# Designs tried in a protein design chat: VH-VL binders against q9vxy4. Part 2

Target 1, 180 residues: q9vxy4
Amino acid sequence: MTNLRKELEKCKHPNSRKTKALGKKARRQNNKHKVRLGHAIKSNITGEKLSWFLGQIDEGRTEPLRPQELEDLIELYFTRFDEELEQINLKQSIGKHRANQHAARKDVITMTLEKERNEFRTGGLELMNLCDPLKLKMLRDWDGSALSVQHLKLDLVSYNMLQRLKEQSKKKETSEQMET
Key: E = the ipSAE of ESMFold2; O = the ipSAE of OpenDDE; V2 = 0.75 times the mean of E and O plus 0.25 times the DockQ between their complexes.

## First folded at step 1 (VH-VL)

Design u12 (framework fv_ustekinumab)
Fold by ESMFold2-Fast, scan of step 1:
Structure u12 (fold): chain C 180 residues (1-180), chain A 121 residues (1-121), chain B 107 residues (1-107)
Amino acid sequence: as target 1 above (180 residues)
Amino acid sequence: EVQLVQSGAEVKKPGESLKISCKGSGYSFTDYWLGWVRQMPGKGLDWIGIIYPGDSETRYSPSFQGQVTMSVDKSITTAYLQWNSLKASDTAMYYCARHLEDSYGYYFDYWGQGTLVTVSS
Amino acid sequence: DIQMTQSPSSLSASVGDRVTITCRASQGISSWLAWYQQKPEKAPKSLIYGASSLQSGVPSRFSGSGSGTDFTLTISSLQPEDFATYYCQQYNSYPYTFGQGTKLEIK
């Protein structure tokens, strides 16, 4: 029962073997979370996204995420297709007629990840700013239903936004240390 | 707060070995890739490679593979760049820099001050 | 390897000028391009990543644009501290490669 959040703090690189291993753990935890919540989270993309992030956070945690923690979690989210991509690559090696079916899925995944990474890098992913305690509480209070997603106030979370929040945190620490 | 402090300038002869260092402080050393960049006198920047201090995973530029070795000692938050046998063509300024993730790519964030390596007979 | 070519290799400008530096990749690199500033005898400083995203702490007068093979770095109102050499770098594929640099000189 490793604390996935603490492991994430040490593994920030998408090409890291450790980051890929955490991706598998995170997917298992997300599936368990869906079962524990006792509701059917259907195919609405935003609901699935929010459910994935909620599944990565300890149920007992009330403290907001640090900006680095949220950044690490978003990078981990980008690895959610790693196992499927590995399986597709294996299946494409088996037979010529079946390879075309898997090629289309691989293209969809690749385009999806490129779009999401570009959104995070530029204007922001449509998510919730989990560095805000009110936003974390709202996500916690969400029933996990895709129908209820409309009641959540979403935010655009960008890499640059998170870097600014990190700088704000560092400035507060420096100010506090200088006052001491 | 975040600092990368490199070892001092070196003057060596061809065939000699050398190990230069880059000490990180003010951040979690094992959580960020660290890269090395060469700058020949009067020339531009050449990417050497990156190392992940948490597990010593390396990625080298093909032009530097086998020419230098990157390593780390995480107990003292220090990265190293080593030559077994220096050549005159190794004369350059060597920078270490912390890499920040941008999707599957890495760009430089904080840079060390540089180590000047001069190799002459 | 992907070759990065900057133009011009040097330019002269005055404080307050709008300055544009260009960078061209020998093949498509999407938006995986960074810009660095280097003052004489100093280490480079990170300015821009992802072609257009400002590094934390970089003044808003710096901006980047472009995608694919053609990229630009713009300084909207040149300040005295901006006279330096500027480098682009692609990080689309290994090995990462830098442009040859553009030296920005005072007129």
Scores: ipSAE 0.000, ipTM 0.434, lowest interface PAE 19.3, mean pLDDT 79

Design u2 (framework fv_ustekinumab)
Fold by ESMFold2-Fast, scan of step 1:
Order: sequence, then C-alpha cells, then structure tokens
Structure u2 (fold): chain C 180 residues (1-180), chain A 121 residues (1-121), chain B 107 residues (1-107)
Amino acid sequence: as target 1 above (180 residues)
Amino acid sequence: EVQLVQSGAEVKKPGESLKISCKGSGYSFTDYWLGWVRQMPGKGLDWIGIIYPGDSDTRYSPSFQGQVTMSVDKSITTAYLQWNSLKASDTAMYYCARQEYDFWSGYFDYWGQGTLVTVSS
Amino acid sequence: DIQMTQSPSSLSASVGDRVTITCRASQGISSYLAWYQQKPEKAPKSLIYAASSLQSGVPSRFSGSGSGTDFTLTISSLQPEDFATYYCQQYNSYPLTFGQGTKLEIK
C-alpha cells in the first residue's frame, strides 16, 4: 500500500477522547499531516491526469504529437466523466431517493470541467507539451508514481499555444516544400 | 561565422517615414526567424516582433501591431523594419536578432549592433 | 502576457565576488528562459538558454538555474568584464517578454 493511502486511512479515524489527552503535540503532528496530505493529493491528481494522456498514446509511438492531435486529446480528456454523468442522470431519472447525493457529485464534475476548460482557454492547462519529443520521452520514462510527479517539468498548454504551433508547423512545411 | 549588420543611425522629424535594415550572413537566412527588439534611452528591452524570411510570415507584439512593418528581401539576405509616420516616442535603439528555436519559440542567439533612431522636432 | 520581474534592479559588487541575480515569471514557463548580458552602448549578448544551458563561448563562471516561475543567474567569481546589465527573457509563449534588467555596478 502507498504512503498516500495510509495517510488517508489515518485521517478517516474519528477523534476519540483518548486523542484529546495527547493535547498540543498531537495537534502539531496533525497539522503537519494535513500539509503533507495536501501535497500528496495534488500529486495524485496531476499523476492521474498525466497517466490518462499517456494511456491514450500508442506505447510504440516515438514521434511527437501534432498540435491538432494534442488538441483532440485535450477535448477527449474533457469527456472523461461522460459515462459517470450518464449514470448519474439515469439514476436521478429512475428514482429521486438519492437525488441530493447524485446532484452534489454532478456539481463537482461540472465545476471541475468548467475550471479545466477555462484554464485551457486562457493561461493553459497544466500538463506536458506532448508535441515536444523530449517531453513525450520524459512522460514515457515516468514510473507512473504520484511521488515522482514532482520530478516532471510540467507545461501550461493553452488553446492559443496550440493554434500558434499549427500555424508555425504549416509555414515550416510549405517553406521546406519550396526548398526541396 | 554568423553576423547581423544593421544600417546606420537615423535622425528624423515626427511624421516622416523610415526604413532600417539588418543584413544576415554566415548562416542560412531563410531557415531562422529574425526578431526586432526596441530599447528606449535608459530603458530595458521590448520585443517588437519576428519574421520568417523563407515565407515572410510575421508575428508582432500586440504593443507594436500596426505601428511598424517587418519585411525581408531574401535575394540580399536583408530584413527591414519600417514606419509610415514616426513619433517622438519612437526614439530608441533598434536591434535585430536571430531567433534560435527551442521548439515552438526561441531565444535570440546572435544580435546586430543596433540602429539608433532619433525623432525630434 | 507573462510578466518578468528581476531582483535586484541594481547590485554593487567587487571583482572576485559571487553574484546572484533573480528572475520571476508571473506564470509557469517551464525552462523556456534565456539570460542576456548588455554592456554600455553595446548590443545584448546571449549567455544562457533553456534556463541552464550555457551559450557557446560564454565563460563557465556563468550558470543558470530554476524552472517554472523562479530562476537565477549566478556568476561564481566576478571579473572586470562582467560589469553590465543582465536581462532575463521568457520564450514559453508569445508575446516574448523581458525582465526590466539588473545593473551590475563596480563597488
């Protein structure tokens, strides 16, 4: 089991009267655990995102993605909750006995997607520029562990950045055709 | 060796037109983007834009879009920066520089000596 | 636009000193950062690219480090010819932007 899972299990345990007896020292330790847990959660989320993208690329592929291919993958990434949303909608339609619980999950998904789409539209979604062969190699060499996510150099990938790469690639290609 | 040689200093009045040049040698002129950078007296560096000599594709800084025009003449490996109507605020040193690409963008690895443009009444 | 902030604006140092200049980006730029040296009345000269790669012909006393938003340029043992203004430049995205410069002066 991972250290992250162990930390999550510890945080699920209720505070007992015995825990109160440990006083100030236990609170200081608990605050340290919360900080470490926050970093671990962020690394897990980023690791899951990178693993999703890696899983969409053929294992034998060594050539970098074209800008359009990366854009298509990012749009596909925004549909990753479609099946879950369909199941939530189905359950809400059949029986409303869990409407509050399903509505809360749907809201979380919707807000997450809105945030990610806005990031991609503006400053860039935090991932790796897979149009760069060095970045693709770094992602393939990654062990898939959340603990090693900190060793990866992440990039901000925006819609406008990808459009610029498309324009640049087309112009370089036409220039090369003229020279050959 | 890579070399960028710029035209000489200019003294102009507001409203006049101007075209300054930057001649590249020692490398394949059409294979590198060429950038222009402004430095006002006593101030830092401001990126104006880049041009790809192979097809005359341009990318301007938003602050300079519509204020200047970049162009090239491949036959003499020369790039140009042009103003239709100069302002006193155009007074500055203008550098051309070759952009070495680090993927989708790049840094400036070789610089011209600069062209001082003075615009005063 | 990505804003580049350099610290300090000016620094006084003596020959032989270890000098560190800092550059901060307003958003993540990975390692797409270059450093330039400009001597009085001269054109800028490329020193470092990709945050830490030394340009050909640049003395080994110059080094760069950092990634993301925080970057440093270090001169391990300052020489008389090193008194100049130093600029960082991000090339992660367009428009390309420079720091305001750090002037290294004789103490």
Scores: ipSAE 0.000, ipTM 0.457, lowest interface PAE 18.2, mean pLDDT 81

Design u3 (framework fv_ustekinumab)
Fold by ESMFold2-Fast, scan of step 1:
Structure u3 (fold): chain C 180 residues (1-180), chain A 119 residues (1-119), chain B 107 residues (1-107)
Amino acid sequence: as target 1 above (180 residues)
Amino acid sequence: EVQLVQSGAEVKKPGESLKISCKGSGYSFTNYWLGWVRQMPGKGLDWIGIIYPDDSDTRYSPSFQGQVTMSVDKSITTAYLQWNSLKASDTAMYYCARHGDYLEYFDYWGQGTLVTVSS
Amino acid sequence: DIQMTQSPSSLSASVGDRVTITCRASQDISSWLAWYQQKPEKAPKSLIYDASSLQSGVPSRFSGSGSGTDFTLTISSLQPEDFATYYCQQYNSYPYTFGQGTKLEIK
């Protein structure tokens, strides 16, 4: 794969599904200024997500994550409900009248994970690019408050973006080995 | 399990209207482009167009622009391909297919709908 | 429109053979190429995307290579279930276009 060549080829498809998805997201984000409740909910969800990722990174670490490390953390993030889902499945198997007891919660979790996995695989999951040292510093300097989330410059982190960064990383390693 | 299930075979006369369907299941229907492909008897594959179900945005092949209409009903996760006036030259197998998770190739295909137009 | 030309139009081979099918684009399409397999009376099945990426569930004997205008599909050790028609498709620009197909027949 050549990173630059793929970037140039994307310019030949301005109407791709990724461009379409990003346009819809921009429209939704603009509408949040008209709906105060939606904005507050979005900030709380994003704050919880960022706090989860920050909690997975050693407090003493200052170097940025490698693209594979960030990909691994995102996959780990998708397993955060595994224990809860196991408990729900166990409770639903106990008897006829308990079968529907946790159905609503299971549906919410399933829909959330489907949406997040799809976002990661298409337009990007709303995070911060922790492969960028400036972004990691900004995340560490964040006070953990949902109210302060709006002051953070968020990024769309997609599977495709991380593959491009892996390719760039391999090129840099090869270049450094040749120069030394 | 991702599935695309198409409507049954159709036998029509020239000048008649027709609407065939493609029902998606096992995935987020509104988040994937859905395409239509024609295969005339004994010939290869011809791309008709693609539609984005969430907002009905379409891209047509120039050969099919104005000849056929793509639409969706997202409440029943179904896409449609429609003709206002069929021609004998519309006789073909019609496939629906979904774009892949990363790229704009077709990863899952419906079983096809055979359309026969004759007097 | 980008024209996709496959060679050969038909090929006869025996089980165990190494088979190579080629696809040529009339314009540079980078790596925006997919390969599909179609068996008689069935829908096409995705084999390869992005010129060389194997679709999940497709046997490792299938491989793709190429970039720009010249692409190849290789089957390293032909199996009975591989006798089918193979199509390449570019998704670099609208309209998307398919090759005319290569029919792989038993020898």
Scores: ipSAE 0.000, ipTM 0.447, lowest interface PAE 17.8, mean pLDDT 81

Design u6 (framework fv_ustekinumab)
Fold by ESMFold2-Fast, scan of step 1:
Structure u6 (fold): chain C 180 residues (1-180), chain A 121 residues (1-121), chain B 107 residues (1-107)
Amino acid sequence: as target 1 above (180 residues)
Amino acid sequence: EVQLVQSGAEVKKPGESLKISCKGSGYSFTDYWLGWVRQMPGKGLDWIGIIYPSDSDTRYSPSFQGQVTMSVDKSITTAYLQWNSLKASDTAMYYCARPYYYDSSEAFDIWGQGTLVTVSS
Amino acid sequence: DIQMTQSPSSLSASVGDRVTITCRASQGISNWLAWYQQKPEKAPKSLIYAASSLQSGVPSRFSGSGSGTDFTLTISSLQPEDFATYYCQQYNSYPWTFGQGTKLEIK
């Protein structure tokens, strides 16, 4: 009655210490790839941000931005989702069957804009100080690749920083005026 | 086990240089940022900065910019915090900690045991 | 810089008590807030991230809530090992800033 061959067959394929070790290695490798993906996503987001700002500056322009110009560009950057939000709102208002499909995207946009606006008003947006001619040149020399973002030296650009630069610019203008 | 192991306590005089270390193990060291946090005796926590070991990219708190230098040696999975000239006000416990990026969160998930730095004449 | 203010600075409680600690940001930080626990002469331990998400391995009696400027950490039924100093931290903008700490003491 006891099928010895079947019992032995079951014992031939138990989990070995080596199999467990390989499983742990695979899990560590997958976790490593997940973490790397998170960093790659951050680099892609930063690259897209820098590309957006570069696209707003005339290709022939070599002089650095004035602080007010950079502030205006940052405020414009905060409106980059306006058309998408309008379309989402329109679709939600027309048909209730479409409301659920766009709710998640609207939430993501809202959270992103809230975080970015708050960063600008407090510690600063991670960007480049385009009021510095060296920084503008570095941005123009960038190949536009997310992989190359790590080689750029980024700055924290805040509302208060730009107000300080405006004040410094006015003092410089006054000094030049006094010379003449 | 994911672990951050810091160097031992230091006793220094003002004006001396110092370099303390934080060794990562049990994870891919170059795939995670590494942060430093100061805690002065009887006080709370102050964020110093973060460094990305793969390329040595850094983000410093403005209050620590120019006061300390963060660096890494990838070959031995070790990060460093360095002073060129110590001041008595540098007396504190220094922690290294790993900010883990997930769901757009950058909260610290693992911490080193701390390195006590005492600077006195 | 964003200033983080905790209330109370210290409180006394008994095992089994429900404890609430408050953290207020000087400016809106959405949900980008973490909570840490620190015992004397030990490194901080991570409890909560993104205002309300429990870190892996942290007991379910810990919970976080809030958004914008007002946040709370709640311990539903205090245990002996929970007597420690608790810190909130915002990571919405650089520099990252911590609250001054709330010391939870045995009554």
Scores: ipSAE 0.000, ipTM 0.434, lowest interface PAE 21.2, mean pLDDT 80

Design u8 (framework fv_ustekinumab)
Fold by ESMFold2-Fast, scan of step 1:
Structure u8 (fold): chain C 180 residues (1-180), chain A 123 residues (1-123), chain B 107 residues (1-107)
Amino acid sequence: as target 1 above (180 residues)
Amino acid sequence: EVQLVQSGAEVKKPGESLKISCKGSGYSFTSHWLGWVRQMPGKGLDWIGIIYPGDSDTRYSPSFQGQVTMSVDKSITTAYLQWNSLKASDTAMYYCARLPDYYDFSGEYFDYWGQGTLVTVSS
Amino acid sequence: DIQMTQSPSSLSASVGDRVTITCRASQGISSWLAWYQQKPEKAPKSLIYAASSLQSGVPSRFSGSGSGTDFTLTISSLQPEDFATYYCQQYNSYPLTFGQGTKLEIK
């Protein structure tokens, strides 16, 4: 069976990092027009997010993700800016009088990650509950277009929601063990 | 609420091994780096290292590299600091502390601290 | 390694006083400095990060300032619970380093 740890390690390959870099450039372009494009920017960002998650799931996999697997993918999603932040930090370390040369971009990334982590810890991060087989199928049937993002039924996925799903799984196992 | 609960005080002899623990609760354990800081009796704070529980990536202070080992057990949200052979100079209070932001350059500061584990090494 | 030097090593003050503690880095650290408070026999408590950002739950009488190599922690009106040892810590580069501490004592 597909081990999530192996899948997470595959995401660390150079090809995965190049894909992430392309997504980051698209996000930068969208952010430049944020005041002017509002809803269109949101759809583009949401589409990039959904495409990232879809890209992390084995193409042949039809079974829904386990709650721990989805949690692990969300934690991996929070690492998508790692290479860019390392490059910014490297550039800041070599020029003390220019330590803040990339501060604006780093601040945007930091604020974005803090917002997303806080959303995940509280009300939920906007994506799809991939623990639901119908939601996984819906994501796979999506054409990858920002235009069709509005037709996807999004969910708020929170840390507490995933813990509840884990508890439900444990209760099912306990019930089955007691009956046998 | 965020809590870091450390194991109890230890009294050991030179040459003995030791493993102390730090259990995190009230937050996503795998989303934050965790650090270890030593404080010798009557002295200041001295950074040992940091570990990311999500993948066990570590950064050690050069002063502590090879002297101690940091590890984690994600299944029980617990971090460990281990010595293979204690020395009298290891006598100190050992704190674990959480870093607030994995991906912020400013993130290598400590927002929540454990209560400390006193380690006494004497003959 | 970046060395952090605090001044003074100790000071005596009275309730209601304005207290200033300084921290100097041996190399430029931009604003990547934190301040901690440690009461006797207790774990350190985070006060300030990024030189001037106050941690949630920390009283507004605490403030931090500075950039580059010279930093200050100010307590505008000292309270009885503020008598403690204060530490600065740089996080501009590895290894992370702390100042030697400043002990704030009752006069």
Scores: ipSAE 0.000, ipTM 0.441, lowest interface PAE 21.4, mean pLDDT 80

## First folded at step 2 (VH-VL; framework fv_ersodetug)

Design e1a (at its last look DockQ between E and O 0.47; V2 from the best seeds 0.00; counts 0 for: pae E 3.8 > 2)
Fold by ESMFold2, look of step 2:
Order: structure tokens, then C-alpha cells, then sequence
Structure e1a (fold): chain C 180 residues (1-180), chain A 123 residues (1-123), chain B 112 residues (1-112)
């Protein structure tokens, strides 16, 4: 998996160049290149996210995650910037600041996490539902390439979806007890 | 002329304590973060501690946490390093160094160094 | 911790000839503000360190312009265009981008 990060970084900023020619045809070609660049950026971000989740799961594990385990991983994912934030905070605490100065990187991190938490609490984060054994197997079989990530069937994983899965697991467990 | 002069070094037994001082002159001491750096005999430089300009924040290398305390007295233009539970591997020349800030107050560099004071820890 | 690796660890240079010292970091030294906090220090025999360069290429006051710095990201170089007798000593790179601050191993410059 050490090669995965290298492949994802290669796809983060594809070598696509804007068409600079004048006229209607050049503007239409430029729009197509902008759309393709946007898809490549999304694939890189998705690939890095999926690689992070895969890296949290023991290599030998084959059973799907319980809904609480996936929820715990998502909460852990929200802490992924803690080391970087600590470096920023240490630099600021030793530093000397003019009034009203803000670290741009710290603001970007804060906004990113706020967006992701809101998505989780509403319509869901775009990732794989690792409570599904087929999805876990698909993620393990994935070569880590941003090019191949588009072939993965992604899910919207929300807080509410995980609560419903917990309820379904409880009902299934109760039914098995009644079957003795 | 910016000057830093370290004192308080000497020969001590393992487990004992020393207090180093760094007297500053030629600049507004209370405007700058200060550092301690050491150099073992025949070895390279290693950073160990920093204190913010007003003394409110401190940070230490893991190897000295809980044993060393950095402090400053801005009214005396003096930086201190209290070293407790000294070990043989703490034998070094100890330097104090001045920090520098850019116009936004972000920190960079150790631009001026003292002459150093020698600490020898041996039985 | 960020590892700083210098090359060569020693070099002998004829007076008046150029010298070049490289420094490589295990992580990018570009900070989130866009600056690169790479410094160079000189330690003459029996003396304390003196800063030569900061933020890669900026000379400190009183440093001759025969000292220059270059590089980006993880790969940096200190150059002395014409070595003088006073340049004998050990040269260190240091990164100030990541806590804790870390130094290279040092490069000993000798006159042959």
C-alpha cells in the first residue's frame, strides 16, 4: 500500500491544459477540459479517502464492519488533521501575531471538516458502506489507482443510515433468538 | 550589537541538577522567542527547547521533557534552563539562541547564538 | 521528526575555488503560509554557530554575497563562489518548518 499514495498524487493534478484558442470551438473545448479536470480531482480525493479507510482495517479481516465500527472510523477520519493542526498551533503559540491574522491553512481545514460533518449528519458522506461484505471485498480488491476508483460503486453513508443499520442488526439478532 | 552569554555550566554527577543562564543585550529581549540548543563533544547540533517572547508558551524535545524547564525573566533580559536528573548523554556545550519573526509575526530561524557553556555529566 | 541529510560530510577545497554543499529533507519544507524555512549555519573551529542564510536564499546581515542558497521542497544547496581561509568550519542546514526543529549532520569544509 506504500505505492498507493504515489499513484493518487499523480492523478491529483492531471496534465490537462486549457485550450487558449479564440472562438466558439475553443470555448467548447475548454469547457470539456475543465469538466475532465474536475472529474480527475474528484477521483483523487475519493481515492485518498478510500485508502485512508482501508488502512484502518486489519489486512486479515474479511468480515464486514458493524455499523458502530464504521461510525467510529468516520469519527476517527474527522481527526485526521490533528497532527497538522498541532503543528500550526505550536507555530502560532511561539509566534507573534498582528491583530486579526488567521492561518489560511487552518481555515481550509476547519471548513473542510465542517462540510464533512454536515454531510454525514444530512445526506451522507460519499464513501463505501463497509458494513456490506461485497463492498469491503471490492475495496480490498481495488488497486488503489485514482483511475480505477470511478469503477467502484460508492454509497452515501450518513449518521441516520448507520442508526437504521444498528436497528436492523438488533431485529435480526432478536429473530435468531426466537428461532432457538 | 546583539549578544547572548551563557553561564552556569560545570561538572556534575549523574542524577544531579544544574541551572543555565543566558544574559541578553543589544536587542529588545521581551520581543523574541528564545531557544536552547546543545552540541555533544564531536557531534552535531540538537535543538531542545523554545519559549515564547512573553514566556507564556514552551515546547521541549521528547528526550528532555519532564527533566528540563525553560524560563525567562524579561525584566532581567535573562533566559534560563533548569536541568534535573542529569545523565551522561546530557554532556554537551549548551547554546542559547534568539528567534526572529516576519512582519506577520510568524517565526523563523535562530539568527543569533551565544558562545555556549559546557555541561559535563560524569561520575 | 524531519530528517535532514547533508552531502558531502566533509570536503577539501583549494583557496579561491568554489564549494557546494547539499541538504535533503525527509519531508517538504514548504510551510502552509507558502514559505520554506530552510536555514544554513556556519561553525568555525572553536566558535559558536553563525546563521548565514534563512528562507533558503536570504543572506543575513554581514554575510558576503559569495555565499548563496538555492533549492525548493526537499532539495537545497549552499554555494560558496570563492572559498577563503575564514570559511573553514562545519556547515549545517536546519529546517524550521516542522516542530521539532532539526539539523543536518554537518559538512566539514577544509582548505587543501
Amino acid sequence: as target 1 above (180 residues)
Amino acid sequence: EVQLVETGGGVVQPGRSLRLSCAASGFTFSSYAMHWVRQAPGKGLEWYAVISYDGSNKYYADSVKGRFTISRDNSKNTLYLQMNSLRAEDTAVYYCAKGLYDSSGYYYGMDVWGQGTTVTVSS
Amino acid sequence: DVVMTQSPLSLSVTLGQPASISCRSSQSLVYSDGNTYLNWFQQRPGQSPRRLLYKVSNRDSGVPDRFSGSGSGTDFTLKISRVEADDVGVYYCMQGTHWPYTFGQGTKLEIK
Scores: ipSAE 0.240, ipTM 0.670, lowest interface PAE 3.8, mean pLDDT 83
Fold by OpenDDE, look of step 2:
Structure e1a (fold): chain C 180 residues (1-180), chain A 123 residues (1-123), chain B 112 residues (1-112)
Amino acid sequence: as target 1 above (180 residues)
Amino acid sequence: EVQLVETGGGVVQPGRSLRLSCAASGFTFSSYAMHWVRQAPGKGLEWYAVISYDGSNKYYADSVKGRFTISRDNSKNTLYLQMNSLRAEDTAVYYCAKGLYDSSGYYYGMDVWGQGTTVTVSS
Amino acid sequence: DVVMTQSPLSLSVTLGQPASISCRSSQSLVYSDGNTYLNWFQQRPGQSPRRLLYKVSNRDSGVPDRFSGSGSGTDFTLKISRVEADDVGVYYCMQGTHWPYTFGQGTKLEIK
């Protein structure tokens, strides 16, 4: 990778056509790198989330989750930081400078949870619909790599979506009982 | 020089109560969290309790929760441990220890310990 | 609770020789601030514990430079470059990252 920086340093005139061109190229490369980094970060976050969900499912389970099970699992997911928050709170409570202690981490956690909860209640949390047997299988077959997350088809799982699924399941059960 | 002096130890029967005191000097007592740590005979160190600098917050190890109460009187530069429902397994040297915090205010240990006071719980 | 495991539990060393004590935690001691709150204490016979090191490798005032600490995450080591007679005692690692604070079992250092 031609060290654009070194080439720019060799440019005697900042306003030369060559210097401007190199600067533009450097900016483009930097932007591309930022975009790539952003994607990588997103993939990592998504990978961690999916790994968490995978870790909550029994290794031998082949049947899809019931809508209620998925809802319960999502609610459990929202508690994943409870221990950390408790630890932070304890440290803050014991410390002299309570206001400044790890406020940043606590804030990040709180904001993350608020965002996730809001997403779940509105447009949906970006997850795999584990009530779909194909999605469950896809998650199980996943190698756990953040790089492969892009190959996973994610869904927007919302509270309302799960409620609809519950209603559909009840209707199916009732219809089957009437046919017997 | 920072000094901590524990008192109140003795021999007691199971089920009885005992109150330990720790007199602090050589530092601004009211600015530091304080800890109780014990050591059973021939055994290692066990952390039991912490109290915040102002006494507003307390935390206990599960082993003593509900039985022991940590408190402090900053006007007297004294830390206390009220021990109720004492058991044989509570037999130990009890140390008070000054809490430490870093520049960020996080507590991460104890720097100065008292000489300890011995509590023996026996029938 | 975080379990701290020391190894060895007993160490006999010849004067002037180095000593090494290992401490392993059951979970990472890296706190959210990026610090690792691992401490080492020395307890000489008949004395109260004294802190030697904090945050893995920082020496307290008055602690000789022959004492050093290293490690990260879950694995930590206390080293004494040249053991002296006054080093006899029990050494404890302690984690201060997680509540409740927990100690290792202790390592008894003796002179041969």
Scores: ipSAE 0.454, ipTM 0.772, lowest interface PAE 1.3, mean pLDDT 91
ESMFold2 (binder alone), look of step 2: mean pLDDT 90; pTM 0.913

## First folded at step 4 (VH-VL; framework fv_ersodetug)

Design s1
Fold by ESMFold2-Fast, scan of step 4:
Structure s1 (fold): chain C 180 residues (1-180), chain A 118 residues (1-118), chain B 112 residues (1-112)
Amino acid sequence: as target 1 above (180 residues)
Amino acid sequence: EVQLVETGGGVVQPGRSLRLSCAASGFTFSSYGMHWVRQAPGKGLEWYAVISYDGSNKYYADSVKGRFTISRDNSKNTLYLQMNSLRAEDTAVYYCAKDLEYWGMDVWGQGTTVTVSS
Amino acid sequence: DVVMTQSPLSLSVTLGQPASISCRSSQSLVYSDGNTYLNWFQQRPGQSPRRLLYKVSNRDSGVPDRFSGSGSGTDFTLKISRVEADDVGVYYCMQGTHWPYTFGQGTKLEIK
């Protein structure tokens, strides 16, 4: 147990100045704990996401992804829960009396996918731009630890961003063909 | 009384097909999911397939995916198992069983024996 | 798949004495709703399986009080307080939490 918790447990009078002061300190420490826990959870989620994408790329590949390849992987990423959702839906659908039964895990998955699809369609999904050779190298050099996620320079990868990269690639190809 | 009666078992050669039936009575068949469970001679129980109350969802054990098909006809209160590309290791007593809300099988049939011999 | 491991694989008990069977799962059987979908089945020689217990400790209709279940997470126990001749058979645990449903390998109960 922490020193603060021990001090709080020794207070017999909730309304005393000392008890109120310790309560404020406990609240501040609790808020710090919640903030730190929130950062850890976010790092774990981001680490899992990056690990998934890394796992989809051939170990020997050093060439950056083409924009269409990254788009295809992001669409595939959105199907990562398909088998689990099918199994959950089956469980809920087995008996007629269970047809409308709500499952917490299904809700979490549904909300997660809706959030991710909206991010991709608007401001960008928090990833790494794997069309950049430096970013791909950074991802491969990553130790897979959630603690080191903060050392990775993340990018917002949106559908529109990838379309722009495709257009830039086509224009560059056209310009090179005209010059040769 | 609540009962399940399996039929359709027999002796078949490897590579052939067999269709098992399970006739249900004594309960509202169309309200419950149904399972197929098998037991090889001298071995334990092994789950293979489930079908939802309305037939819209199905799930199979990996060992039989693509070979076995579960189906039901609620108008006849009957569950089916179509078994294709049979192998010697499919030799077993096949039981149909009724699902209950607590995700277990509360009512079982008497079983029907399938022997795949070459 | 979730692996269900029973111990012992066989036991011999004198009539009227207690019997205990253990069941362990390779992962937690607690579902997202907080319930644990662990079932116990009895199969008498030459007969179909019958369910004894569901959700760890709840008895099915007609199951005698001498049968009880306990446990949580990944470790479960079936107890028979006073073994009777009709209890001869094989006992199976089964998990319904994860797909596919999986059974333990079975425990054979014999009278000595």
Scores: ipSAE 0.123, ipTM 0.580, lowest interface PAE 4.3, mean pLDDT 86

